# VHH binders against Uncharacterized protein MJ1408: the designs that were tried, part 29

Target 1, 350 residues: Uncharacterized protein MJ1408, of Methanocaldococcus jannaschii (q58803)
Amino acid sequence: MSREANPFKKMPTILMPDELMAKALRRGEKVANEMRQKELPWLLKARFVEEHKVRTIASVVADNLQKVIDKTPPVRKLPKFYQEMVEVLVGIDDFKKSMGAFKWASELVRKLGNEYARKIRKARTPQQAGKLRKEFVGRVKSILEQIHPEMAFVAVAREKLKDLPTFKDLPTVVIAGYPNVGKSTLLKKLTGADVEINSYPFTTKGINVGYIGEIQMVDTPGLLDRPLYERNDIELQAILALNYLANLILFIIDASEFCGYTIEEQINLLKEIKDLFKAPIVVAINKIDLVDEERVKEIEEKLKEVGIEEILKISADKDIGLDELKERLKKIAIKEFLKDKDAENKELEC
Below, E stands for the ipSAE of ESMFold2; O stands for the ipSAE of OpenDDE; V2 stands for 0.75 times the mean of E and O plus 0.25 times the DockQ between their complexes.

## First folded at step 15 (VHH; framework vhh_6qgx_2)

Design m05 (from k05 with R57S; at its last look DockQ between E and O 0.67; V2 from the best seeds 0.00; counts 0 for: pae E 3.3 > 2)
Fold by OpenDDE, look of step 15:
Structure m05 (fold): chain B 350 residues (1-350), chain A 125 residues (1-125)
Amino acid sequence: as target 1 above (350 residues)
Amino acid sequence: QVQLVESGGGLVQAGGSLRLSCAASGFTFDYYAMAWFRRAPGKEREFVAAITGSGGSTFYTDSVKGRFTISRDHAKNTVSLQMNSLRPEDTAVYYCAAIADYYGLEYTPHEYDYWGQGTRVTVSA
């Protein structure tokens, strides 16, 4: 699996039963026409035509379904983040079941194709050969109709899953904080404006991804920027899914409160985030250029009271303290990333 | 409610035969691969045999190849394991399992979605 892209992007468009059958029949007829040009005795020719038609129809249907399977990643092999996203967006059990239907149908159609081809080869009359072909087609239609609900499900699932953001398998820092605390500005400053905006199903603002060397920085506007009680169930699940992505949380506090939130409100959000995430937290006190040193010190003390150990003082706007922040983020994120990888490997061995 | 109910276990002499059956209910049987696992005394649960949803493909652990045959009945929602030429080392509790998988059959138990309670097979020397 490409470590560098949304694993679902390669899923093909799902043809519904009527579309797929139409495609298969067209190709079958084309092949039949070619076979009709052969100079063969009447019965042999009829058998030959019908056999190839059946084989072609079977192949087209089965191959199409198989292609969907081949291009759909196995859920069990996905990174945990993406597994959780599948659960949140469509349900893993239903997804697997539905894909199982594809597998069932593909294999069954292939089997039937072979069986009917053999029967046709033994047909005593052209009429019998034709009848067998019709019977085969009827069974294929029935199979596709049976899995129609699952096909529809996978089609919808594809639409939802293809829009998931692309994350690299790198040490990842997730940025959190209230709106207007300077998250976006900080991200741009840290990454040198190498920021990609990706669609995210749970936010209208998208997700911002940037890189500092080999560290991935992720800003999730609309998810980690307000209290949990303001979130719906789907959003909450999405937030929890970030636990599988984040090696480090960078929480931004606006020292000036010009963001519209008091220090107390910001610290309360921090507490919630701290409780939700297993990853360590680094707090950056931002906009220190707008307040006096005494105020910054007061904020720092309050943060210490709530158990924050890593506190940095910065001004994203004025480029103060950013180098130190970068170095600290790198150090901690890499460390945590390696730790998490080791833990994952141990789980796989058990 | 999903249920897998095994039957057919018992005591048999070495060289004898048994046929295990598993009745499935509560899920779309055709879309799931079915498997048999076994757990011998003092050992971990191990893969024995599996069959795809369509019944088109079967898989066996090496030690049972040529002796055991897995099959399924789509009309009855059952999977069976015909065990021939039984050996004392085949003594175990046999479990029926189901997996909704489109990629490939797994040989590890933790990947399977549903499990039966098991049926005991004892092969005497």
Scores: ipSAE 0.807, ipTM 0.938, lowest interface PAE 0.5, mean pLDDT 92
Fold by ESMFold2, look of step 15:
Formats: sequence, structure tokens, C-alpha cells
Structure m05 (fold): chain B 350 residues (1-350), chain A 125 residues (1-125)
Amino acid sequence: as target 1 above (350 residues)
Amino acid sequence: QVQLVESGGGLVQAGGSLRLSCAASGFTFDYYAMAWFRRAPGKEREFVAAITGSGGSTFYTDSVKGRFTISRDHAKNTVSLQMNSLRPEDTAVYYCAAIADYYGLEYTPHEYDYWGQGTRVTVSA
């Protein structure tokens, strides 16, 4: 039901050098028109007008650049999932460098504004005051052109990052398995009416997020539902980022094979996911109402041979085994979440 | 490849002066804040001084204020630490460090992206 904002949604539109200069010059001329109304001797008025134009242009440019910095979360302070997504989508080093360029330019423009304002106060003619202001504008243009690549980079980065999904800092179970094994039905039954669909990079199906109390349940259609060899490098990186979310993997097997995949194909996918993720895996053998007990035992033994120790037998459609599954998921996910929190704290001690 | 190379360390008598230098390469120097850290025998690295990417702001740990001066040369891609009125407690390996500059200066070692190998400064009584 509730949603938290993507940490990058507040980033402002990134202006290119010409756009930012045009904005600054418009504001400078507005201030100049106001200042021209004052009753002053001609030289003093010229100094006053040009000084205020310079200060206004400097502030508009510097404040715009600083606003981008202020409204962009520092990557180093983000949860590891978001840090990994920044690396995958844009590159952390280039992102940090580009934000550094914004900071450098903002500080330099403000410094130059102060320097030129002081020079204009000492101008001996209106023409000298105007030339100093024009020189200042030229130097600001040069600074913005120097950081033009970084401005363009941040503009692209903003478009890629603004649609990142929002996840709560909670024990998290990620659901995997082939299409039609009952993942969506199970998620709905376990979480009730709290399932939300969110966008996720590199898939058109989005992700489904639901909750069992304080346990976050995540289903990733299009990411954990087909073999590794069918994934491009970007999809693989998005799958690997889920390691920072997942405290537990819930893999769903369709015992009936009505999903269209044999038990062997489903187990092969399980093996691939087991190799990709550090989190423990619970397997739920679903649709047990459609097969006999001996078939379920055969599947269970095959899972034990693969190294799966946590196996539940369920039918999502018939509400069989769901209470036990809920309790098992909660216990394991909370335990692993707390272990991860302890490990994070120990990494920060030095 | 990013490199930070310190120089200028050595042995000096208490009350003396020493100038450390750090040559930077492999990144856009102007966009990085630069800092000096030091590690005394048996201790963890501690912050000494930092300077912003533009060079407009400097910060110093209290024990070195007034005695040490950090500066940077954008044309030569170097950062320097002028150390005056040296004391035996300034004895340490001094490290140059860099971080992409935004939101302000950082003084914890774990926030810094690039590190030099260090130069030893020994101040004798």
C-alpha cells in the first residue's frame, strides 16, 4: 500500500551550458532594469547596474549547479542495492566525477562574481564597467563549456536513475521460478492486497512488491524466470544487484509441469539461481494437489541432491501449506537480514 | 591508472619544517578534493588536512592548525603540505588521498577513493 520515493526522483532537470547562461542573463537583465530606476549620477549608476548584473548572473549559475548537488543523494550514503544500480546504469566513478565538476564550477563562478563585482566598483567609466561585466560573462560561459560533458552525463544519469524502484529496509524474500509455476498467485495469497507493481530496469514487466507483516516479498518477472544463457550482460548485472536486497530466495517448482517446463528444466534454473545468489534458498513445490505423493517425494529427493535443505510442499490454489510457508519464510528472512546488518556494521568499524 | 605519489618526507629536529608534495595523475585533478592523512606507529590513520577541488576552502585537524598549510597547484596537478614547528607527536607516515568533491570535505579515511603509498616523517626530540 505505501510507497517510498526513489532517492533520485528529486533531481532537477539538468540545464546545458547555453540554457543555463540564457536563464542567468534573463535574470540579470531584470535586475538591471530595476536598478536603472534609481536616481544616481551617470558613473555611479553604471557601476551599480553592472555590479548587480554580475552578482545576479553569478548567483543564478552557481545556485543552479549547487541545487543539482543538493538534490542528488550522495552515492556513498545509499544502501548497497542503489549503489550497485548506479554502477550498473551509469558508473559510480563517472557519476562522482561529474558531481565534483558541478561543485568546482559552482564555487568558481561565485568566486569570479565577487572578484568582478569588486573590479566594477572601481571602474572609471561606464564603458569600463560594461566591459568588465562582458568579460565576466565570457568566463562563466567558458567554465560551463568546460563541464559540458559532465552536465550531459548527469542529464542522462538522471533519466536512468529517476525510475529506480523503491524498496524498504526490511527482511526481503525474492521469488524465482519459471513463468506459470504459480508465483503471482502465491505472492497474492501470502501478502493479501498489498502487492504493488513497480518499474525495474531492463524488464518491461516491472516487479511485484508485497508484504507479510514486516517481510518484503519481491517477484521479478522477466529476471529470475529464464535461463542464464538467455540474459544479456545488463540483465545479468540487474540480477546480481538483487543480491543486495535478497535475504532469502523462494524458488517455486510446479510439480504438475502445467507451467510448460519439465521438472529437470525447473531444477536446472534453480541451480543457476543458486550459483548467482549468496542468500539461502527455500523451495516450494507447488500444485501438489495435481500429482500423487510419490511424485512429490521424487522431486523432493532431486532437490536434496542439488543441496536444497529447506523444502515446503504447497498448493497456492487450494491454500495448502501456506501458513507453514509464511512462518518459515519469516524466520529465515529475519535471521539473514540481521546477519547482514551485523556484517555491515563490522565493515564500518575500520 | 590513478596514481598519487608522495615525496618530501624525512628526519627533522623538533621545531623544524618539512614540505610534503603529492603528484596526481590518471583523473581530473580539479574535480577532486585532496587530503593528507597520517598514521603514527601503532595507531590508525587520522585526518590532517584537506582542500576542495576549486582550492577555495581548507580544513585542518586541531593539532596542526596554524602550523600546517595545505595547498594545491592545478597546473602541475600537485597538492602540498607545508609543515612548520614540527613536534615529535607529528611523527607518522603521511598519505595523500583524493575523493571526487561534492557536498563538502570528507575527513574519514573510508570515504576516499584514491591513496598514495605514504612518505615517512620522523621528528626527533
Scores: ipSAE 0.396, ipTM 0.794, lowest interface PAE 3.3, mean pLDDT 87
ESMFold2 (binder alone), look of step 15: mean pLDDT 86; pTM 0.881

Design m06 (from k05 with H110S; at its last look DockQ between E and O 0.76; V2 from the best seeds 0.00; counts 0 for: pae E 3.5 > 2)
Fold by OpenDDE, look of step 15:
Structure m06 (fold): chain B 350 residues (1-350), chain A 125 residues (1-125)
Amino acid sequence: as target 1 above (350 residues)
Amino acid sequence: QVQLVESGGGLVQAGGSLRLSCAASGFTFDYYAMAWFRRAPGKEREFVAAITGSGGRTFYTDSVKGRFTISRDHAKNTVSLQMNSLRPEDTAVYYCAAIADYYGLEYTPSEYDYWGQGTRVTVSA
């Protein structure tokens, strides 16, 4: 699976039972017309036409369903982040069940196609051949009707899952902090404006993804920018899903409080984030250009009291301390990434 | 509630036959592949046989090929394992399992969604 794209982007449009049947019947009739041009004895010709029609209809239906299967990634092979997102958005069990229905129907239609084709070959009259074809079509319709709910489910699931952001399998730094603390500015400065904005199902503002060399930087406006008690259940699950993505959390504090949040409020958010994420946290005290050194020192001390070890002082706007921050982020993110990969490999071996 | 209930185990002499059955309930049976696993004393659980949701395909571990036959009844929501020419090495607890897998059948137990409690098969020399 291409580690570089949303694995669900390749899922095809799901045809509903009537649409799929119509398509199959049209193709079947086309083939039948071609076969009618053959110079054969009356009974042989009738058998030939009906057999090819049945085979074509079976093939079209089965292949269509199989294509959906082929283009849909198995959930178990997905990165953990995407697995969790499937759970959050649609439910893994229901998704698997529904895809199982596709597989069931595809195989069954193929089987029936072959069976009826054989029966038609042995038909004693053209009428019997035609009757067998009709019976076959009726059974296919019934099968599709049976899986109609699952088809509808997968169609909806596709719509939700196709909009998931694309993450690369790289050391990943997730940026957190209140609104207007300078997250977006910092991301742009660190990445040299190589920022991609992607839609995110749980946010109206989208996700910002940038790169610093081999490190992936992710800003999630609307998720990690307010206290947990302000989040709904879906958002909370999404936040938890980020645990599978983040190798490092970069928490941004606005030293000036011009963002509208006090240092105490910001530190409280930091504490929540710290408790939620397994990844280590680097705190960047931003906007140091707007406050005196004493204030910065006070903030630093408060951060230390809450157990923060990695503290950097920066001004994203004035390009102060950014190089040091970059280097530190790279070092820690890479280290954690490798550690996580090793852990995953060990789990797979057990 | 999902349930898989195995039956048909017992004591049999080498060369004999047994038919195991598994009754499934609580899920859409047709959309799941069904499998039999077994665990011998002192050994890990191993794959024995599987059948797709439609019943169109069957899979067997090499050691049971030609001797065991897996089948399913869609009307009764049951899966069966006909075991012929039994050998002492077939002695194990046999488990029924279900998997909603659209990608392919797995032979690793960890991928299966539902499990029965097992039925003991003992083959005497």
Scores: ipSAE 0.779, ipTM 0.926, lowest interface PAE 0.5, mean pLDDT 92
Fold by ESMFold2, look of step 15:
Structure m06 (fold): chain B 350 residues (1-350), chain A 125 residues (1-125)
Amino acid sequence: as target 1 above (350 residues)
Amino acid sequence: QVQLVESGGGLVQAGGSLRLSCAASGFTFDYYAMAWFRRAPGKEREFVAAITGSGGRTFYTDSVKGRFTISRDHAKNTVSLQMNSLRPEDTAVYYCAAIADYYGLEYTPSEYDYWGQGTRVTVSA
């Protein structure tokens, strides 16, 4: 079994202008000291020292900026889930603009380094060589200060993006329902003890990821367990990003209402989830051991009235109906996953 | 509001020259690579030329190498396409486009962030 890494995990620490300039100046002075030890005529030594100082400073600054670009995935080439998360957390346009600023500055610093190195090679006095190097350093400082806002933006973006969840490219079931309907118990029983916890925006509990063979099961505490009127627009965008992950939604209803929500309230949440997601929905009526058969039939009929075709009756606590649920989830999730892959392949043919 | 406004199109004889210009506003021009695309009648847009944000690198499709030159003026926020030795197959509407090109050259029109309205170039046999 393999896991794909978070595409932003490898982003390097982002240095601010003063930090990067200080690093470059220290390396430049180290090189200058090495060059001063050579036995050369006075003017030639001055030119040699200043030229190598300029080239070193230019390369340290430009390479640092370029490394950030090289280690940052191009947003437009990411899976759609990650593109949506970048938009929600930082804003795609500002992120792309900021990367453009890094590239602009890196290339400009290299160009200036080459230009000033050539001028220093032709200096007529040691004082002229030193003046040219000081001018170069001043221009590099100015370039870094110009892109300071973009450097700061990328530093913040890195902190937000490095914690994004990793998901396998597998058939995926996302679990929804009010708190205390039995979601956590069911996830544990279907997948066993191997549940990964990952960060996700707008929930401190993260998301729980578990597996049934090749089926990825995702529980989202704090996201798909509250009505829309309790969500702001940013939270809704984070929830909608799950559309790019989910092949199937498993909605859990507590038949007993001991969760604290009536069947009507639970069905209203189901309708909201149905409207938010493109994936098909399977409903599991849980806690059937706590109600009689006629109550379960009533709930089932209400579900059919709202357009639910896949309904299973279970008790997670009593291990009732779980084998059939597991097999049904696998069958549907794999079918929908393969449909999505076929659609992607036909898109590429165009 | 981002705007890219092309100018300089027209009718020329084969072997002639035209200079297209694109005025950019509403974004930080220096942070974007600029490109020219063209659309011949009944065909899809195709890449013609691009220049990096710093102006240090240029790229051309094979059919225009040696004949077309892309350049940019950072003080005026303009990008230009000098087209020499024009051929009838160069007849097209030419579009200016911008992209935050931080990882490499992009040839696909759908990847570009901003577009101009286009300027028509007609090259007669």
Scores: ipSAE 0.333, ipTM 0.769, lowest interface PAE 3.5, mean pLDDT 86
ESMFold2 (binder alone), look of step 15: mean pLDDT 87; pTM 0.892

## First folded at step 16 (VHH; framework vhh_6qgx_2)

Design n01 (from k05 with A100V; at its last look DockQ between E and O 0.68; V2 from the best seeds 0.00; counts 0 for: pae E 4.7 > 2)
Fold by OpenDDE, look of step 16:
Structure n01 (fold): chain B 350 residues (1-350), chain A 125 residues (1-125)
Amino acid sequence: as target 1 above (350 residues)
Amino acid sequence: QVQLVESGGGLVQAGGSLRLSCAASGFTFDYYAMAWFRRAPGKEREFVAAITGSGGRTFYTDSVKGRFTISRDHAKNTVSLQMNSLRPEDTAVYYCAAIVDYYGLEYTPHEYDYWGQGTRVTVSA
């Protein structure tokens, strides 16, 4: 599966039992009408018509269900981020089970179609042939009714999953920091005008995705911009899911505190993020143009005290230090990306 | 609680027959493919046979083709393995396993969701 898009975008609309049956019956009748035009003896014609009707109905239903299966990626083959999203949004077990229902129904309907078609070919009277068709239709309806809950589940799941952000299988840098520290500005400056806004079900602000060459930059407004104690359980899960995306965390500090948060508050958030993410952290001290060198040094020392080793000084607004930052991000992100990929491959071999 | 309970194992002479049964409970049986695995002494667990949720398709390892038949009863939530023409090399603990019948059947054990405790089959020469 090309890791280049939301894997769930290809999921088709789920038809509910009545809709699917109606569709199948319409097509069946259409085919039947065509078959009725054939010049055959009465009994042969009746059998022929009913057989084709049954086969058509079976095919329509089974193929429809199969299409859902074919277009829905297996969870185990998904990137870990998307696996986690399935878990958080709908539950993996329930999702799998529901998809199993589709497969069961599809296969069973196909089987029944074949069985009843054979029976119809052997019918002794047109009435018998018709009766067999009716029986078949009844059974199909019953099967669809049985899986109705699962169909409904998958329909809802599709709605939730289809809007997930699209991430590329690239070294990924996740940007973190308080509001107004200059994350968006920095992202734009680093990536140029090519920033895509994607919906994320856990935030109303969406996710911003940009690219620096082969590096993917992700800004998550509303998620990594406030203390964890302010987050609900779902949000926390969403944040944790970012661990599967992030090869590197870029934490932005506003040196000027004009963002409304003190350096201490910002460092506290940094500590939380550091504890939460397995990825290494690069800290960019932003807005250095608004403070004196002594202040920047002070901030740098404070960051070192909390174990930050990678510290860069920048002004996104004034385009200061951005090239260095860019190069550093690329270097670290690529390294971590390769490391993670190696680890994943090892897990798959076990 | 999910349970898979195997039965039908025992001692049989070469050329003989056994019928294994697995009773499933605690999950939606129809949506799961059922499989039999076996583990011989000193060997790894290996795939023997599987049947899809609908019962429409069956799969067998090559060594048992033509001799073993897997079937399921939806009404009773059971899966069975009819073993004919048994050979000493068929001696193993046989396990019943379940996997969601979604993206295909796997022949490796690690993908299966539920397992029984196993039933021992011994084929004497």
Scores: ipSAE 0.771, ipTM 0.923, lowest interface PAE 0.5, mean pLDDT 92
Fold by ESMFold2, look of step 16:
Parts: C-alpha cells; sequence; structure tokens
Structure n01 (fold): chain B 350 residues (1-350), chain A 125 residues (1-125)
C-alpha cells in the first residue's frame, strides 16, 4: 500500500542572496587557507589558491540551489489534491517559474566556476589570479540578485506548504455538519482508534483522519461547519480542493438540536455542501435517542425533499445504527473510488 | 502574451540542410528548456531535440544524432535547429516547445507548457 508523506516536508530552508553568498565566501576562504599551507613557488601557489577558492564558491552556491530543486517535488506529478493546494496557497505557475530560476542559476554558476578556474590557471601574476576570482564572485552575486524575487517567493511558499496534510490514496469519506452534532464522537466510534490531527489551511483545529480498514475517514472541523457566505474566495478554493479527496460525504444532523442549530439551519448547510461537492452524500440523523420517532420521521421527509436518498438513523453515544452506517459508507466509498480510477485511466488514454 | 514563432521551413533535396528558428516572447526565456518536436503526416508528435535553460546540455532522439544541432541565443530569445544531411523521413511539421527547466527535460509532448504553431519541412528524394 501507499504510505504518502507531505511532498513538501523535505524542502530545505531557503537562503537569500547575501546569506548564500556569505556562506560560500566563508567556505572559500577556509579552503584557501588550507591551500596556502602548500609549499609552492609564489605564482603557482597563487594560482592554486585562487582556483580552489573559485571552485569551492561555485560548488557551495550551485549545490545549495540544486538541493532546493532536488528536495521539491514536481507539481505536475503530484496527486490532484496537492496540485490544487499549491494553486490555492502560492500559484502553480509562479512556483514552477521560481524553481526554474533556481535551476538556471545553479547551472550558470557551475559554468562560470569552470570558466574562471581555467582562466586562473593561465594567470601571469598573483594579482591577475586574484582579479579573476574577484570578477567571478561579482558575477555570482549578480546572478543571485537577479533571482532574489524567486528565492523570496520559494521561501514564502515553503512556509505555506511544509505543513500540508498527508492523505493515503484510499477510498475516502469526508464528514460534514455543524459543530456539536457528534462528528468527532462518531469518527472515533466508527474507526475504533484514536484519530490523527493534521494541519489544513483556514482552520486552527486541523483535520482529523481515521480509518475503517482501508477506508480513510476525514473530519474537517472549521471547514465544513459554517455557511459559505462566511467564506472568502481563497477559503472556498481550499474547501473545493476536497473534491479531489472525497469519494463520499457523510453529513451529520443533530435531531435534538442541542448542538444549537435548528433542523432548518442544518439542512441549509447540507444544501450548500451538496452544491459544492461532486461526491454523493449520505446523511446520518444522529442523537435519535433524544427525540421521538415522529421528529425523526419529519427530518427524513425534509431530507427527501432536498434530494437526499441515503439516510441513516443513529445514536453515536448509544451505539445505535453504527454497524449499518459503517457498511453503507464502505460500499459507497469503494464504488465511487473505483469509478474515479476508471475515469482517470480513460482520460489518460485520450 | 506567450508566443513561440517558428520559421525556416521549406522544401529541400535529400542530403541538404535547413536551419529552423523559434522566436520566444512573453516569458522569462532563460528559465525554460526549449525543445523541437515533429509530426509526420498521419503520426503523433515525436521528440527531436532539446536544450536546457542555461544552454549547457543538449539532447537528441537517436535518428537525428550527428545530423541535427540545437542551440539557443539568450540575447535574442531564440532557439535554433540546424538540420544537416536531411532524409525524406525527416519530412514533418516541426514545432518549438518550452517547459520550465525545474521539471527536468521531458520527452513527452503532454508535459510542455508552451507550443508554437509549427513550420513545415519537406525533404524530396
Amino acid sequence: as target 1 above (350 residues)
Amino acid sequence: QVQLVESGGGLVQAGGSLRLSCAASGFTFDYYAMAWFRRAPGKEREFVAAITGSGGRTFYTDSVKGRFTISRDHAKNTVSLQMNSLRPEDTAVYYCAAIVDYYGLEYTPHEYDYWGQGTRVTVSA
């Protein structure tokens, strides 16, 4: 099975031009001091020292830039969820352009290092060797300043992306509903184990991930628990990214209204979520132990009027209806997961 | 507006030479690898040659190695394909393409960000 990690976790800290140049100059001087210990004629020693200084500076700068590239996954090869999150948080085109700048600069610095090292071997005086090394350093500084905007962009992008959640490539159920309808209790009961908390944009609570066998269950406190008109466009795009993850939506209604929201308010939220997501919706009417059967029937009728066909009646606290819910979730989530995989294969073949 | 404009195509006898050129605008040319693809009548686009953003490395499909040379001019924002010892099998529409160099050099047309409209090369027996 897949054991995916956040694809951006390995990105190194991004140095700015002056920081990277300072690092390279310190290492270059250390190597120069080591080379000065050699017993050589004065001109040959000057050539040797300056050549090794140039090669070291070039290597430090180029390797640092290349390391960022090597540790950053290509966006086009990421699962669609992560591609959408890159677009929402930083912008895919700007991210790709900036990584291209790192590659360009790394290769150019290596090229210049080799060119100047060859020129230094031909120097006729120690002063000429030193002048060539100073010219090389100046050109490296100029290259780094040219890509300074891209270096700054990648530094910001790293901060935004390094804490993105990790999701397995499994049939996935996303849980929605107002606060206090019983989502977290239900998740724990269905999975039978403690859930993992992951960061997600625009929620300080993070997201809760649990499993029923190979079914990935995701609870999104702070995301799918308030009306859309309270969201800005960026928040909406982050919520819409869940379409690439969700095979099924489980919406929880609190029959008792003890959550603080009327059934009408809860159904209005359901309508908004139904409009946002392509995945089918199962509604669980929770806390049926706290209301009479006529109230539950009334709620069912309202749900059918909205177009909900998959309705289950449960009490998470009393363990009522959970086995039937679990089985129904598995069947639907697996069916939709396989359906999506078949569609993706046909799309690629065209 | 991103534009890639090919030129230099035409009719030539087998064994002859042509030089294709592609003028690029609307993007930071130096950050992109540039490639030539070709499409023979009734066939899919196939990779011909590519050059890295820095110009330090070049790549060729086996059938053109030793005959074709790709180069780029960073001052003019152009990429060129010098085509020598042309064969009738080289007859195709030739396309210039660009990809962000970070993604590595890609041989699959699907992966390229920008495309030109193509220039026709016909090689007579």
Scores: ipSAE 0.205, ipTM 0.684, lowest interface PAE 4.7, mean pLDDT 86
ESMFold2 (binder alone), look of step 16: mean pLDDT 86; pTM 0.883

Design n02 (from k05 with G56S; at its last look DockQ between E and O 0.75; V2 from the best seeds 0.00; counts 0 for: pae E 3.0 > 2)
Fold by ESMFold2, look of step 16:
Structure n02 (fold): chain B 350 residues (1-350), chain A 125 residues (1-125)
Amino acid sequence: as target 1 above (350 residues)
Amino acid sequence: QVQLVESGGGLVQAGGSLRLSCAASGFTFDYYAMAWFRRAPGKEREFVAAITGSGSRTFYTDSVKGRFTISRDHAKNTVSLQMNSLRPEDTAVYYCAAIADYYGLEYTPHEYDYWGQGTRVTVSA
């Protein structure tokens, strides 16, 4: 494996109470069979067999529960993007509570294992040793059933979190605009052939990640390409998590309206994105080769009226204006990235 | 609603003993580690002692080792701090705190989920 991707990828499969108990009992019986081969007096052999069975069952259960904890990063130490994703997808408080239940159960099972092993060493008959082991098993089953809701919660959480994308700590441009405005074509032209598709919540299309040198370019099909009134509060929180990623928003307008949306609709979406994100916005008026210069000027004036300061005029298909756009994106994204890294050392702009 | 209520503070002479108690409610007590922090006059809160959710492990700052004992009662949902051989330097407001116990010891106050309002301990020379 080359590098750490998603901090949740290492989480083991979460076994339910019956599954974990069955695994522990199988391992315990295997050890018991091995111990029965020892040449020992009858009572000592019974004690020895039952003691090792109890210790094995305890370790299998406790170690399995502890492994989940060990392989799961503490939420409070995650980058803010991942903290927000945990809150959105599962809920941080419930996640922390459930991990606490795993820890409690693991430690309790280990304590009971030690307690019952000591009692078995003092058993007066083989029947007493066996009864103590059965009692121990019953106690472990009860503990696992008590935390069954938390085990189920963590299993669901793992499924939701394991596919979250890894984003590099680089100046990042997030691309927005209606479908078919030329986003994917532009991304390919700006970054070359290496665009990777990654999973992201609430889109089956994933997200597209590409690079211009050390600038991370992110296109979000299905997320920033439709009116936000169609989203519930949880989906909006997932979209808002992109604020922890984006240093700059590139919004693409299709001047020709061949995308199927009027300029008014596109500007209304732009206004929603502007309200949603804290990052500055650059607007690229695309497909200028398909409309009159008068129409492009009209669009530019409307954009200035809504407060857009950075406007570029391009055609991705005809390679018009792309070099200027690339240089402007780099300059702004790097400036905003460095500003975020060190709020005290803000560069002067003039 | 989550509540942590400390009691047992007071005035005591150096060399004496006090027992602090913290009653917890509104959350699943067993799943949380419990800790005591203290704030001396003019200082920041500092870690004193902690105990895991199951009670299996305890932790102490160096200045109180051998003198203070933390314990918890799962039936009563309480955590206690037995303070022996008290010194004037132990004078502080003592706070009970809780954190969901799935990682190791947290000595930094901002990591804790729940806090009590504190109980004052004054140790006279």
Scores: ipSAE 0.389, ipTM 0.785, lowest interface PAE 3.0, mean pLDDT 86
Fold by OpenDDE, look of step 16:
Structure n02 (fold): chain B 350 residues (1-350), chain A 125 residues (1-125)
Amino acid sequence: as target 1 above (350 residues)
Amino acid sequence: QVQLVESGGGLVQAGGSLRLSCAASGFTFDYYAMAWFRRAPGKEREFVAAITGSGSRTFYTDSVKGRFTISRDHAKNTVSLQMNSLRPEDTAVYYCAAIADYYGLEYTPHEYDYWGQGTRVTVSA
């Protein structure tokens, strides 16, 4: 599966039992009408018509369900981020079970179609042939009714999952920091005008994705921009899911505090992020143009005290230090990306 | 609570037959493929046979093809393994497993969701 897009986008609309049956019956009748035009003895004609009707109905239903299966990625083959999203949004076990229902129904309907078609070919009277068709249809309806809850589940799941952000399988830098520290500005400056806004079910602000060459930059407004104690359980899960995306965390500090948060508050958030993410952290002290050098040094020292080793000084607004930042991000992100990929490969071999 | 309970194991002479049974409970049986695995002494657990939820398709490891038959009873929520022409190399603990798999049946154990406790089959020479 090309890791280049949301794997759930290709999921088709789920037809509910009545809709699917109606569709199948319409097509069956259409085929039946065509078959009725054949010049055959009455019994042979009746058998012929009913057989084809049954086969058509079976095919339509089974193929429809199979299409859903074919277009739905197996959870185990998904990137870890998307696996986690399935878990958080719908539950993996329920999702798998529900998809299993589709498979069960599809196979069963196909099997029944074949069985009843054979029976119809042996029918002794047109009435018998018709009766067999009716029985078949009844059974199909029952099967669909049985899986109705699972169909409904998958329909809802599709709606939730289809709008997940598209991430590329690239070294990924996740940007964190309080609001108004200059994250968006920095992202734009680093990536140029090519920033995509994607919906994320856990935030109303969406996710911003940009690229610096082969590096993917992700800004998550509303998620990594406030203390964790302010987050609900779902949001926390969403944040944790970012661990599967992030090869590097870029934490932005506003040196000027014009963002409305003190340096201490910002450092506290940094500490939380550091504890939450396995990825290394690069801290960019932003808005250095608005403060004196002494202040910047002070901030740098405070960051060192909390164990930050990678510290860069920048002004996104004034385009200061951005090239150095860019190079550093690329270097670290690529390194971590390769490391993570190696680890994943080892897990797959076990 | 999900349960898979195997039965039917025992001692049999080479060339003999056994029928294993697995009773499933605590999950929607129809939506799960069922499989048998076995673990011989000193060996890893290996795939033996599987059957889709609908029972329309069956799969076998090569060494048991033609000798073993997997089947399921939807009414009783059971899966069975008829083992004929048993060989000493078939000696193992046999496990029943379930997988909610819509993509394809897996031959590797780690993908299966539920497992039984196993039943021992010993084939004497």
Scores: ipSAE 0.744, ipTM 0.909, lowest interface PAE 0.5, mean pLDDT 92
ESMFold2 (binder alone), look of step 16: mean pLDDT 87; pTM 0.890

